# VH-VL binders against q5slc1, part 34

Target 1, 112 residues: q5slc1
Amino acid sequence: MGALRGRWAEEEALRFLLGKGYRLLWRNRRTPFGEVDLFMEKDGVYVVVEVKQRASARFGAPLEAITPGKVRRLLQSARFLLGRDDLPVRLEAVLVHGTPKDFRLEHLVLEL
Key: E = the ipSAE of ESMFold2; O = the ipSAE of OpenDDE; V2 = 0.75 times the mean of E and O plus 0.25 times the DockQ between their complexes.

## First folded at step 22 (VH-VL; framework fv_cixutumumab)

Design z3 (at its last look DockQ between E and O 0.66; V2 from the best seeds 0.00; counts 0 for: pae E 2.2 > 2)
Fold by ESMFold2, look of step 22:
Structure z3 (fold): chain C 112 residues (1-112), chain A 119 residues (1-119), chain B 108 residues (1-108)
Amino acid sequence: as target 1 above (112 residues)
Amino acid sequence: EVQLVQSGAEVKKPGSSVKVSCKASGGTFRRYAISWVRQAPGQGLEWMGAIIPKFGTANYAQKFQGRVTITADKSTSTAYMELSSLRSEDTAVYYCARDFIYEYYMDVWGKGTTVTVSS
Amino acid sequence: SSELTQDPAVSVALGQTVRITCQGDSLSRYHATWYQQKPGQAPILVIYRKDNRPSGIPDRFSGSSSGNTASLTITGAQAEDEADYYCQSYDSSGYHVVFGGGTKLTVL
């Protein structure tokens, strides 16, 4: 059930970003540094997108967190996939709150 | 002018806690993390943890998990590091540093806050 | 214990060339960054991402790497270069920042 829930959240995040003019390059790619959920492009900038699903949170704790260490791993993964480290890469996240029937998206961008 | 301004020196007793503040320049919180690094007298640099203020998310060195809490207040552009259950070994200078994750460096450092733990 | 190893001390004659080294398995995954620290002062960034020199750092400072070793080279050392030098990278997971133990450079 968890897998079906996670897939729906990723599909909604993808639809949202495609609707904003992002172009999909790869998804669900495993690297030596971790897995990349969505690898996209917008206006000449590569974008690594982490999708997180939150149904609820216990006393101020998120189900999963996008920490400095997580961001570093995602950026290293993106550079591995590109085979170079001199191209512009931006980190973004889409937090999907709720259930398939009733959800809200939160789009986070770490500015270059 | 200092772009990261830290709170003043503290003298603490063993078993107490300390909370150090780090006020940043306006645009810093949208693009950077804030890392906390300490240095005991005559010793090297030791990373404690970091926060991405824009996301409100922190991670910690394993040595300090359970004793350290790093937070940020976006409205005041201020990060905080709180260390609990202080021991004499925690006597050190505590630095905050602006951490540019995209390029893997810390370019702006606070001047440091001296914390002395003595009985 | 640190995952990055530096010699505790190195000496150089004024005007000569010196290399400060940093060794660790994680350097094959995450390039080293270098900081200079003078007594009583906060560290300053000298080299990042292996070989990039930030604005304001003299061009006598350069960085390089080979395998699990990173190097900071000072060509034509000056008296003001006398300081402690720290390499920085990450642990094998990439989750935690790691510093080397530091190298005290003495300019003779």
Scores: ipSAE 0.785, ipTM 0.898, lowest interface PAE 0.7, mean pLDDT 89
Fold by OpenDDE, look of step 22:
Structure z3 (fold): chain C 112 residues (1-112), chain A 119 residues (1-119), chain B 108 residues (1-108)
Amino acid sequence: as target 1 above (112 residues)
Amino acid sequence: EVQLVQSGAEVKKPGSSVKVSCKASGGTFRRYAISWVRQAPGQGLEWMGAIIPKFGTANYAQKFQGRVTITADKSTSTAYMELSSLRSEDTAVYYCARDFIYEYYMDVWGKGTTVTVSS
Amino acid sequence: SSELTQDPAVSVALGQTVRITCQGDSLSRYHATWYQQKPGQAPILVIYRKDNRPSGIPDRFSGSSSGNTASLTITGAQAEDEADYYCQSYDSSGYHVVFGGGTKLTVL
């Protein structure tokens, strides 16, 4: 997802999660292990949020991009940002379906 | 305790395909991927790819991209590795391993499946 | 580079200390994992995340790292430690698993 193209989607995802009681720690944070779209905290648990944009408004979450390598990189990035590797990190995704004028959000917990 | 049980030895002709299975027993596919690693006779370990069974997503080593397909059946807790266009150089022991993503290691290994490719 | 390099063979006298080193650019980013493999057997995890030892692995096995290197040290080598040892990590992208070439350890 392009930096500019996905900006609105990320913004909507952030707004959505903030409304759900998530606390933002880092946004668009680049690490040696990759970029984290949103690094947040919810109820004492750290959460790495991947924001994905889909042109279609239909629901359904293909997870094809959430590969072992992607998971690994997200976890490494999270641990890097935390400065420690002994805390649990949850992976989540927010799918933004549609356009800036007409969109839906789908929140997924990517528990393994 | 999780164990990985692999399918039996295979003898294949060049140009054919082989599909090796890896069934997890004593647990689920929770919080790990299944990696496939092969070892040719007298050679070192070579990573082929890995899949997250829960997501059905996989990564492949560049060397095998387009020739290997890794799949998983969550209902049977079984991962599969299919290698096509077999060559004599593909003769090796093929291992599946639990790739514990959260800890970055492979802690449970199958006993290996010997695949022999000969004309 | 995504490669990990190891000496192909090393030897150690019984009861002595030996260090097996793995070198690679990716080791500056990722921890190394070490596996022991004996003939006809699958690899066994012996060290992970630099210096962590799984249950069942003797405390004579230890791990360390420095710069672009990682090392497995056996302090007080035993006869049963004779085996091949492989380091493992990830390439610079983190998407691919990489293994060292392996080190054959002979206990004299």
Scores: ipSAE 0.775, ipTM 0.911, lowest interface PAE 0.6, mean pLDDT 92
ESMFold2 (binder alone), look of step 22: mean pLDDT 90; pTM 0.937
ESMFold2, look of step 23: ipSAE 0.511; ipTM 0.837
ESMFold2 (binder alone), look of step 23: mean pLDDT 90; pTM 0.935
OpenDDE, look of step 23: ipSAE 0.770; ipTM 0.913

Design z4 (at its last look DockQ between E and O 0.66; V2 from the best seeds 0.00; counts 0 for: pae E 2.6 > 2)
Fold by OpenDDE, look of step 22:
Structure z4 (fold): chain C 112 residues (1-112), chain A 119 residues (1-119), chain B 108 residues (1-108)
Amino acid sequence: as target 1 above (112 residues)
Amino acid sequence: EVQLVQSGAEVKKPGSSVKVSCKASGGTFRKYAISWVRQAPGQGLEWMGAILPKFGTANYAQKFQGRVTITADKSTSTAYMELSSLRSEDTAVYYCARDFIYEYYMDVWGKGTTVTVSS
Amino acid sequence: SSELTQDPAVSVALGQTVRITCQGDSLSRYHATWYQQKPGQAPILVIYRKDNRPSGIPDRFSGSSSGNTASLTITGAQAEDEADYYCQSYDSSGYHVVFGGGTKLTVL
């Protein structure tokens, strides 16, 4: 249910990023350090994308779930998938606001 | 070069609260987390929690959950650690440190703030 | 959750080699970070991601890992190396930082 609910948001996020020139490497990939929603590449840089869905149509949703630990886990997961920890990884988030029939996307680059 | 400047020593009574500040200078405040680590006299390092100033999100050690609050003001590049319901066991030097999450280490430390809790 | 353990004290003769070991389940998953602390001072990062040295740290400091252990080795101990050494990692969840109990190194 919850997983299915998030699927359309992830799909729209993926479509959005593909349209922007991102290349998909993995999606919904589980690692010992957590799940990576989208692992992508853009202009030679690896990108971990966290997809967040919010029912509200209000723009600028908080990122309360992106804590230091969450960032750490995402990076660790990325490096696990890469099989190495010496490559730079960028963190990004796509916030999906609304419903499958009426939604907006907010793309955030996590400059960490 | 990034430096972390902490507020001065505090003397508190049991049951009161203390709020220690940690100001970052010489670099960006958005590309790392700030961890708080304390050290009681003659004891080891104890992690209390960390915050991502960029998002204002924090994680706390279970031991301090509900009693510690870590905040950050991006406009002043200052992180804060507030510990309530102080006890004598909270007497310690409290450090803030730059938690460089991408490398999983704390590379820049403040000089520490001594908090003494006594009746 | 997870904890890290290390010997509370070790000694080494001047110019000799000493290894400080940290043990914990989380070390099989996360790299260890090592800090040096001298009396009245804040900790100093000496080794990170198992075997990397920050600039300014002498090359006599090295790191290694095996299984659920991580080790800091000082090859050719100097008098100024006398200090407390702490290992650091993360608990099984990855959300919390954990420190070892610290090892007091005496240089004889």
Scores: ipSAE 0.779, ipTM 0.911, lowest interface PAE 0.6, mean pLDDT 92
Fold by ESMFold2, look of step 22:
Structure z4 (fold): chain C 112 residues (1-112), chain A 119 residues (1-119), chain B 108 residues (1-108)
Amino acid sequence: as target 1 above (112 residues)
Amino acid sequence: EVQLVQSGAEVKKPGSSVKVSCKASGGTFRKYAISWVRQAPGQGLEWMGAILPKFGTANYAQKFQGRVTITADKSTSTAYMELSSLRSEDTAVYYCARDFIYEYYMDVWGKGTTVTVSS
Amino acid sequence: SSELTQDPAVSVALGQTVRITCQGDSLSRYHATWYQQKPGQAPILVIYRKDNRPSGIPDRFSGSSSGNTASLTITGAQAEDEADYYCQSYDSSGYHVVFGGGTKLTVL
């Protein structure tokens, strides 16, 4: 059960990345290491995409920051979903600022 | 080649704070994490926390939660660790290390900063 | 209490083979990494993920794992291998780095 307040932000993030030529493999997949918001592929690299909605940061539980520990869990989740650990994997984030009627996207790529 | 240069030794009184710097030279500061690890005299290694300079986000060992703050300045390629409410048990050598979290290792370590807490 | 358990000390005769072990429940989920530390010096990376050696580490160093145990093996131990050895992994959640207590290796 992902955050109910973030569904529109995830849809906008997905649309944005599809428009950039990313291919969607899975979304909202639970693993023993955590949940992956969007699991995608671009140019032979598997991409774990974390979607953050800043407008809801103070509502309910705090939004998880993209910390070293979070990156490790996302990486392990990707390897679990792939069933192997020898494929190229990259972390990205899409920050969705604002409201459904007035928002902007910030796309962050961890280049390793 | 990447090098981590740490600030010099500190002598502190109980109840005060210390801020140790770690400047990265060579390579891209935004492509890895910086971890902070301490070692009390005659003791083992103890992880304190880490930061992703790309995002400016840190997480901490539970033991230090509330007393430690780790930050990074991308413009100077420098990470900082600040430990507050110092106690005698905080006397240690404090290391920073380049942390490749994708590969599960720390390969470049600073030489360490000795912090002595005494009255 | 320690999340990763190492014997505090191990001895090896010059030129012989020694294995340093590290035990912990999280090793079934996360790879172990090994560091060497000599007195007054920072640790150096020796083995990471499975049996990977960084550039500059002699091929007499190797790593292995089985279940909840990771091992660092030194084949043909030399005098300069005398040091403290730490294993490193993560807690079960993956949020926190964990070190073993260290093993002092003496080369006889």
Scores: ipSAE 0.410, ipTM 0.798, lowest interface PAE 2.6, mean pLDDT 87
ESMFold2 (binder alone), look of step 22: mean pLDDT 91; pTM 0.938

Design z5 (at its last look DockQ between E and O 0.64; V2 from the best seeds 0.00; counts 0 for: pae E 2.1 > 2)
Fold by OpenDDE, look of step 22:
Structure z5 (fold): chain C 112 residues (1-112), chain A 119 residues (1-119), chain B 108 residues (1-108)
Amino acid sequence: as target 1 above (112 residues)
Amino acid sequence: EVQLVQSGAEVKKPGSSVKVSCKASGGTFRKYAISWVRQAPGQGLEWMGAIIPRFGTANYAQKFQGRVTITADKSTSTAYMELSSLRSEDTAVYYCARDFIYEYYMDVWGKGTTVTVSS
Amino acid sequence: SSELTQDPAVSVALGQTVRITCQGDSLSRYHATWYQQKPGQAPILVIYRKDNRPSGIPDRFSGSSSGNTASLTITGAQAEDEADYYCQSYDSSGYHVVFGGGTKLTVL
């Protein structure tokens, strides 16, 4: 997802999660292991959030981009940001379906 | 205790395809990926690719890109590795392994499947 | 580079200490994992995340790292430690698993 193209989707995802009680720690944070869209905390648990934008408003879209390597990179990035690797990190995704004028959000917990 | 049970030995002709299965017994693929690693006779370990069965997403080593397909059936807790256009150099023992992504290691290995490619 | 390099063979006298080293650029970013493999058997995890030892692995096995290197040390080598040892990590992208070439350890 392009930096500019996905900006609105990320913004909506952030707004959504903030409304759910998530606390933002880092946004668009680049690490040696990759970029983290949103790194947040919820109820004492650290959460790395991947924002995905879809043109279709259809829910239940596949998570083709969440490969083993992607998961690994997200976890490494999270641990890097935390400065420690002994804390649990939860993977989540927010799928933004549609356009800036008409969109829906799908929140997924990416439990392996 | 989780074990990975692999399908039996295969003898194939050059140009054909082989599909090896890896079934998780005593557990699930939860929180793990399944990696495929092969070892030619007298050679070292070579990573081929990995899949997250829960997501159905896979990565492949560049060397095998386009020739290997890794799939998984969550309902049967079985992963598959299909290698096409077989060559004599593909003669090897093929291992599946539980790739614990959270800790970056492979802790459970199958016993291996011997694939022999000969004319 | 995404390659990991190991000496192909090393030897150690019974009861002595031996260090097997793995070198690669990616080791500056990722921890190394070590596997032991004996003839006709699948690899066995012996060290992960640099210096962690799985249950069942003797405490004579230890791991360390420095710069772009990782090392597996056997302090007080036993006859049963004779095996091939492989280091494993990831390439610079983190998308691919990479193995070292393996080190054959002979216990004399």
Scores: ipSAE 0.775, ipTM 0.912, lowest interface PAE 0.6, mean pLDDT 92
Fold by ESMFold2, look of step 22:
Structure z5 (fold): chain C 112 residues (1-112), chain A 119 residues (1-119), chain B 108 residues (1-108)
Amino acid sequence: as target 1 above (112 residues)
Amino acid sequence: EVQLVQSGAEVKKPGSSVKVSCKASGGTFRKYAISWVRQAPGQGLEWMGAIIPRFGTANYAQKFQGRVTITADKSTSTAYMELSSLRSEDTAVYYCARDFIYEYYMDVWGKGTTVTVSS
Amino acid sequence: SSELTQDPAVSVALGQTVRITCQGDSLSRYHATWYQQKPGQAPILVIYRKDNRPSGIPDRFSGSSSGNTASLTITGAQAEDEADYYCQSYDSSGYHVVFGGGTKLTVL
């Protein structure tokens, strides 16, 4: 049970979000603006979900990847996938801490 | 609503550094980005960089990488821009602005901080 | 650099219509946002993401785009519209904000 290395965290994030009533539209989609890990929908809002894997005791590294520029590229990727730029879109992150047998999730919703 | 209050004017010598503060009042500081934009006398607007205070993550215009550092203190709702190795062409008004990333605009601007670099 | 090019100056007769243009390759990926700036003051947002007008901005301001060109149109220009106007977008990567060089609008 589980996914290939680097995909188990994404699978756990997906299960978590599905359990919260999110719908999956696409995953691992490439666009001219970058890749989207999970592209989902909740209550009429399209959601780009960035999944980050963190080993215990690691400090600092994964959060440094969510810069203003990264957020703009993720939003533009969503608009590209939708084919329009007038629909509500937000960015979320799921931080997956630990190992496949012993993990926890931290879910962050961004209002930017 | 949100207001951005910047620190006062500065006069600096070439080779020194300046650190400008931008304190947000109203709203939740963790819910937006802060951009820094400067304007030299008689010149246009020039973006320097931005930060997402919630994550402490910044990116910079290529021209300023290596000389600018943008930070945020969530506990005081204050962003900072530090520009090092100052030279006379860094004389400008430095603005901070709330960056509404989802809509690609800056809607609330500070009044600006004049930095003068002279011998 | 995804340079945004604006004409440095444009004139309009009071009550007439004027277009201020902004050109750049990145505008095929990112729509322009427009700011008004009067001397000694901070910029004010007037149009964002192509054609959206914030609350409080008169409806004589509108935005549009065609190809790699974005336009700010002022219909029925008034004396208080005399200002510098900047377009803003992003470079081709989307990582950096870029501003056009600004257009000084003179209302005659």
Scores: ipSAE 0.509, ipTM 0.829, lowest interface PAE 2.1, mean pLDDT 87
ESMFold2 (binder alone), look of step 22: mean pLDDT 90; pTM 0.938

## First folded at step 23 (VH-VL; framework fv_cixutumumab)

Design j1 (at its last look DockQ between E and O 0.70; V2 from the best seeds 0.75)
Fold by ESMFold2, look of step 23:
Structure j1 (fold): chain C 112 residues (1-112), chain A 119 residues (1-119), chain B 108 residues (1-108)
Amino acid sequence: as target 1 above (112 residues)
Amino acid sequence: EVQLVQSGAEVKKPGSSVKVSCKASGGTFRRYAISWVRQAPGQGLEWMGAIIPKFGTANYAQKFQGRVTITADKSTSTAYMELSSLRSEDTAVYYCARDFIYEYYMDVWGKGTTVTVSS
Amino acid sequence: SSELTQDPAVSVALGQTVRITCQGDSLSRYYATWYQQKPGQAPILVIYRKDNRPSGIPDRFSGSSSGNTASLTITGAQAEDEADYYCQSYDSSGYHVVFGGGTKLTVL
């Protein structure tokens, strides 16, 4: 599929967020604490975005739940990428339901 | 100000289950996680698991995986912890705590629910 | 090992300085947080993210960390500081919360 190592859901999530005025900083970054799918910025706030495929196993491995532990690892990863822990970082998720030809997006935000 | 109000003390027999409630008052808990922490008599704190009520997603300490279920009802601002197959060593005070994931701390604790498991 | 180890008891003379330590491999990767617990009460937060003090906690409480060790320091200990103190962090995966065994502080 696309430049994100063939993952269509991540490309659609990125397009969706860019259309909402988010700015992309990094994608598919590995850290000692895990991988960050999209690392973005909106209105002076850094945003770590987890992209999940729902309602379709045909586009990847089973989706990992966005649990308290997962959020914690994503935040630790974001602080590692920034090299500091005193900047605002918000956790968001984009759930992509369906197939490349027929999908919908659900945007989840854990408020700061 | 957020308060966490827990259900009352319970006495249980081995092999049964217990379900403890934790209601947030004075505010919404949807911005935070709710962690469950227990403390046996004369012993330390032991984390059991947590849920993000806004997402409805929970993860559990390995020791309790398969015996504990944590749920939340966003419309009533209430989290629940159910522990099954109770044993005498499950006798403890069970706390719920507001877990601010963004800052890695628990700042608001319930007063605790005493669960006694005896034959 | 993701276990956090604390000495079970320490003492301090009134007005003196004490350090309560917490050791574990995960502390090189994840923050330490400290809680105070008095008998019959729920814990309260005193230090988070290694060295941050929440509003309302006296400035005689401070935190530090280096390598696999985190410390809670109380300078000028007062009678009301007598309590159990727990460090908290996470296991090596970061998915699970871990508490140390607790340290009972006695103010002499």
Scores: ipSAE 0.768, ipTM 0.892, lowest interface PAE 0.8, mean pLDDT 89
Fold by OpenDDE, look of step 23:
Formats: sequence, structure tokens, C-alpha cells
Structure j1 (fold): chain C 112 residues (1-112), chain A 119 residues (1-119), chain B 108 residues (1-108)
Amino acid sequence: as target 1 above (112 residues)
Amino acid sequence: EVQLVQSGAEVKKPGSSVKVSCKASGGTFRRYAISWVRQAPGQGLEWMGAIIPKFGTANYAQKFQGRVTITADKSTSTAYMELSSLRSEDTAVYYCARDFIYEYYMDVWGKGTTVTVSS
Amino acid sequence: SSELTQDPAVSVALGQTVRITCQGDSLSRYYATWYQQKPGQAPILVIYRKDNRPSGIPDRFSGSSSGNTASLTITGAQAEDEADYYCQSYDSSGYHVVFGGGTKLTVL
């Protein structure tokens, strides 16, 4: 049920990013370093996207789960999936605020 | 060129707290994390924790968990490290460093802040 | 947590080659980063991601790795290379930064 609950948020995040010109490579991909929600590409840069669902509709809430260590592991996962570590990889987050019936998206980028 | 400017030396009594600041100039907090590393006299480098200022999220070394708090103010491009319940063993030079998580290195270091804990 | 171990001190004759090695289980999973530190100064990045050299670092500095070890090599040591050298990586979880104990390099 938890997995299903996150699926709609992931789907909306994906739809949002696709609309922004991102290309999907993998989704819900498990690696030795953790799971990648969305692995995408935009303008020649690979992007690891973390999707977070928030019950609150308030923007600007801390991304408490996306710590330096989490970022590091996500990058390792990305490079694992790529099979190489010499390509640019960026972390992004999509926060989905609200419910399936009423939600807002917040897109955050951790720049290279 | 990015520089990290740290606050001045501190002299503290045991049991008190110290808060060291680290201000970034010549760049943006958006692209990196800030790590805090200390070095006791004649000793090696010891990592204390790191924060992603953009996210406000931090990790801490287990040794300091519960005693150290790392924060950041994006509006002033300043990171802070607060260490409580100070002991004589906390006497050290405390460094902040720009931590490029994507590249797994710290390339810009502050000049360090000397914290002396003595009764 | 994972530990990184270094020899506490090594010596090298001027113009000769020296290798400083860092050992730790986590090095099989994570790259090592190397820092140079001189007395009274902050550390300086010299090698990152195994064998990458930042701009401004002489090409006599190089990095390598094998198994659970990483090494910093100075080929043609200069007097100014006398310093402490620290390896840095991450523990097995990847959530914590770890440093080696440091190696004091003396140039004879």
C-alpha cells in the first residue's frame, strides 16, 4: 500500500518532467546503493530524480531525507546504472504536495 | 573565486556551547555542501558533519550525534556549527569546507577557527 | 563505521619517488581523496576520485587504487612537498566522511 501511495506522486512527477523536456531512462530501479525513483536525461546531463510526497500543501518544507549522504548514494546509483563515473550527473527532487485529487509540484535542482 | 570566511577564535568553559560561522563569498550555496572538520592540536582531521544549504539537510558523525548542530542561512550564504557540552578534548581548530558531493572532495577550506576549552 | 589507515610517517630523498598508501574496506566501494596540509594551514586538495588532479597541483602528484587501498604518489619529491597528507573517503554506508590518520612526509 505504501508503494502504491507513492506511485501516483511518481507518475505526476514523471509527467511534469517529461513536459519539461526530460527523457526517462529508468524508473524504480534498485541498485546496490539504493533505489532510484527516476533516472532521466536533459540536455546531455543525466538526472537522478528523488520524488517526495508531502501531505502538506505548503511549499518550502525541508527535504529532510535528502541529506548529503543520500545525495551521495543516489549519485552512486546513477553511476552504477550508467556503468561509468565520468559523465555529468545531477540530482533533482520533485515534491508532490497534497493528494491525488488536489496536488502541487515543487521542482528542486541540486546543480552540478 | 569562492572563499569561506570563518568567525574568530573562541575561548569557552567546559559545559558551554560554541557556535562557529562560515560565510561563503564569491559564489553560491546552491551547488555544494558545507562540511565541518576539526583538528585537535597535533592530531589528524576529524569529520563532524555536513549540510546541504539549499535543502537544509545535514549528516553528522556518530561521535558528535546529539551534541553538534549544523545549520545554514541561504540568505546570507552562511553555515553554522554549534557544539554543546564542551570538553577540554574539544579544543581544536574547526574548519568549514566546500564539499562537492558530486565529485567527492572538499576543495575550498576556511582558514579555521580555534576553539579553546579550558576551566 | 569504516576506518582508513595510513603510515604515520614516511621519508623521501629530494627528487625521489614516494608512495603514501591508505587502506580501508570502504575503499573498495568509494574513491579516495587526498589532502596536503602544512603547519598552520588548512588542508589543500591534491587528488580526488582516484587519480584526478585539481588545477594548480603539480603533475608530480598522482593517485592510484587497488583493492581496498588507495595511494598518493609523488614522483620527484620537492622540498615544498614536506607536509602531512590525509586520505579521505566514506564509511560503508556512504553517509559519513572518514579521514585517514595522516602521513607526515619528510623530504631529506
Scores: ipSAE 0.755, ipTM 0.910, lowest interface PAE 0.6, mean pLDDT 92
ESMFold2 (binder alone), look of step 23: mean pLDDT 90; pTM 0.937

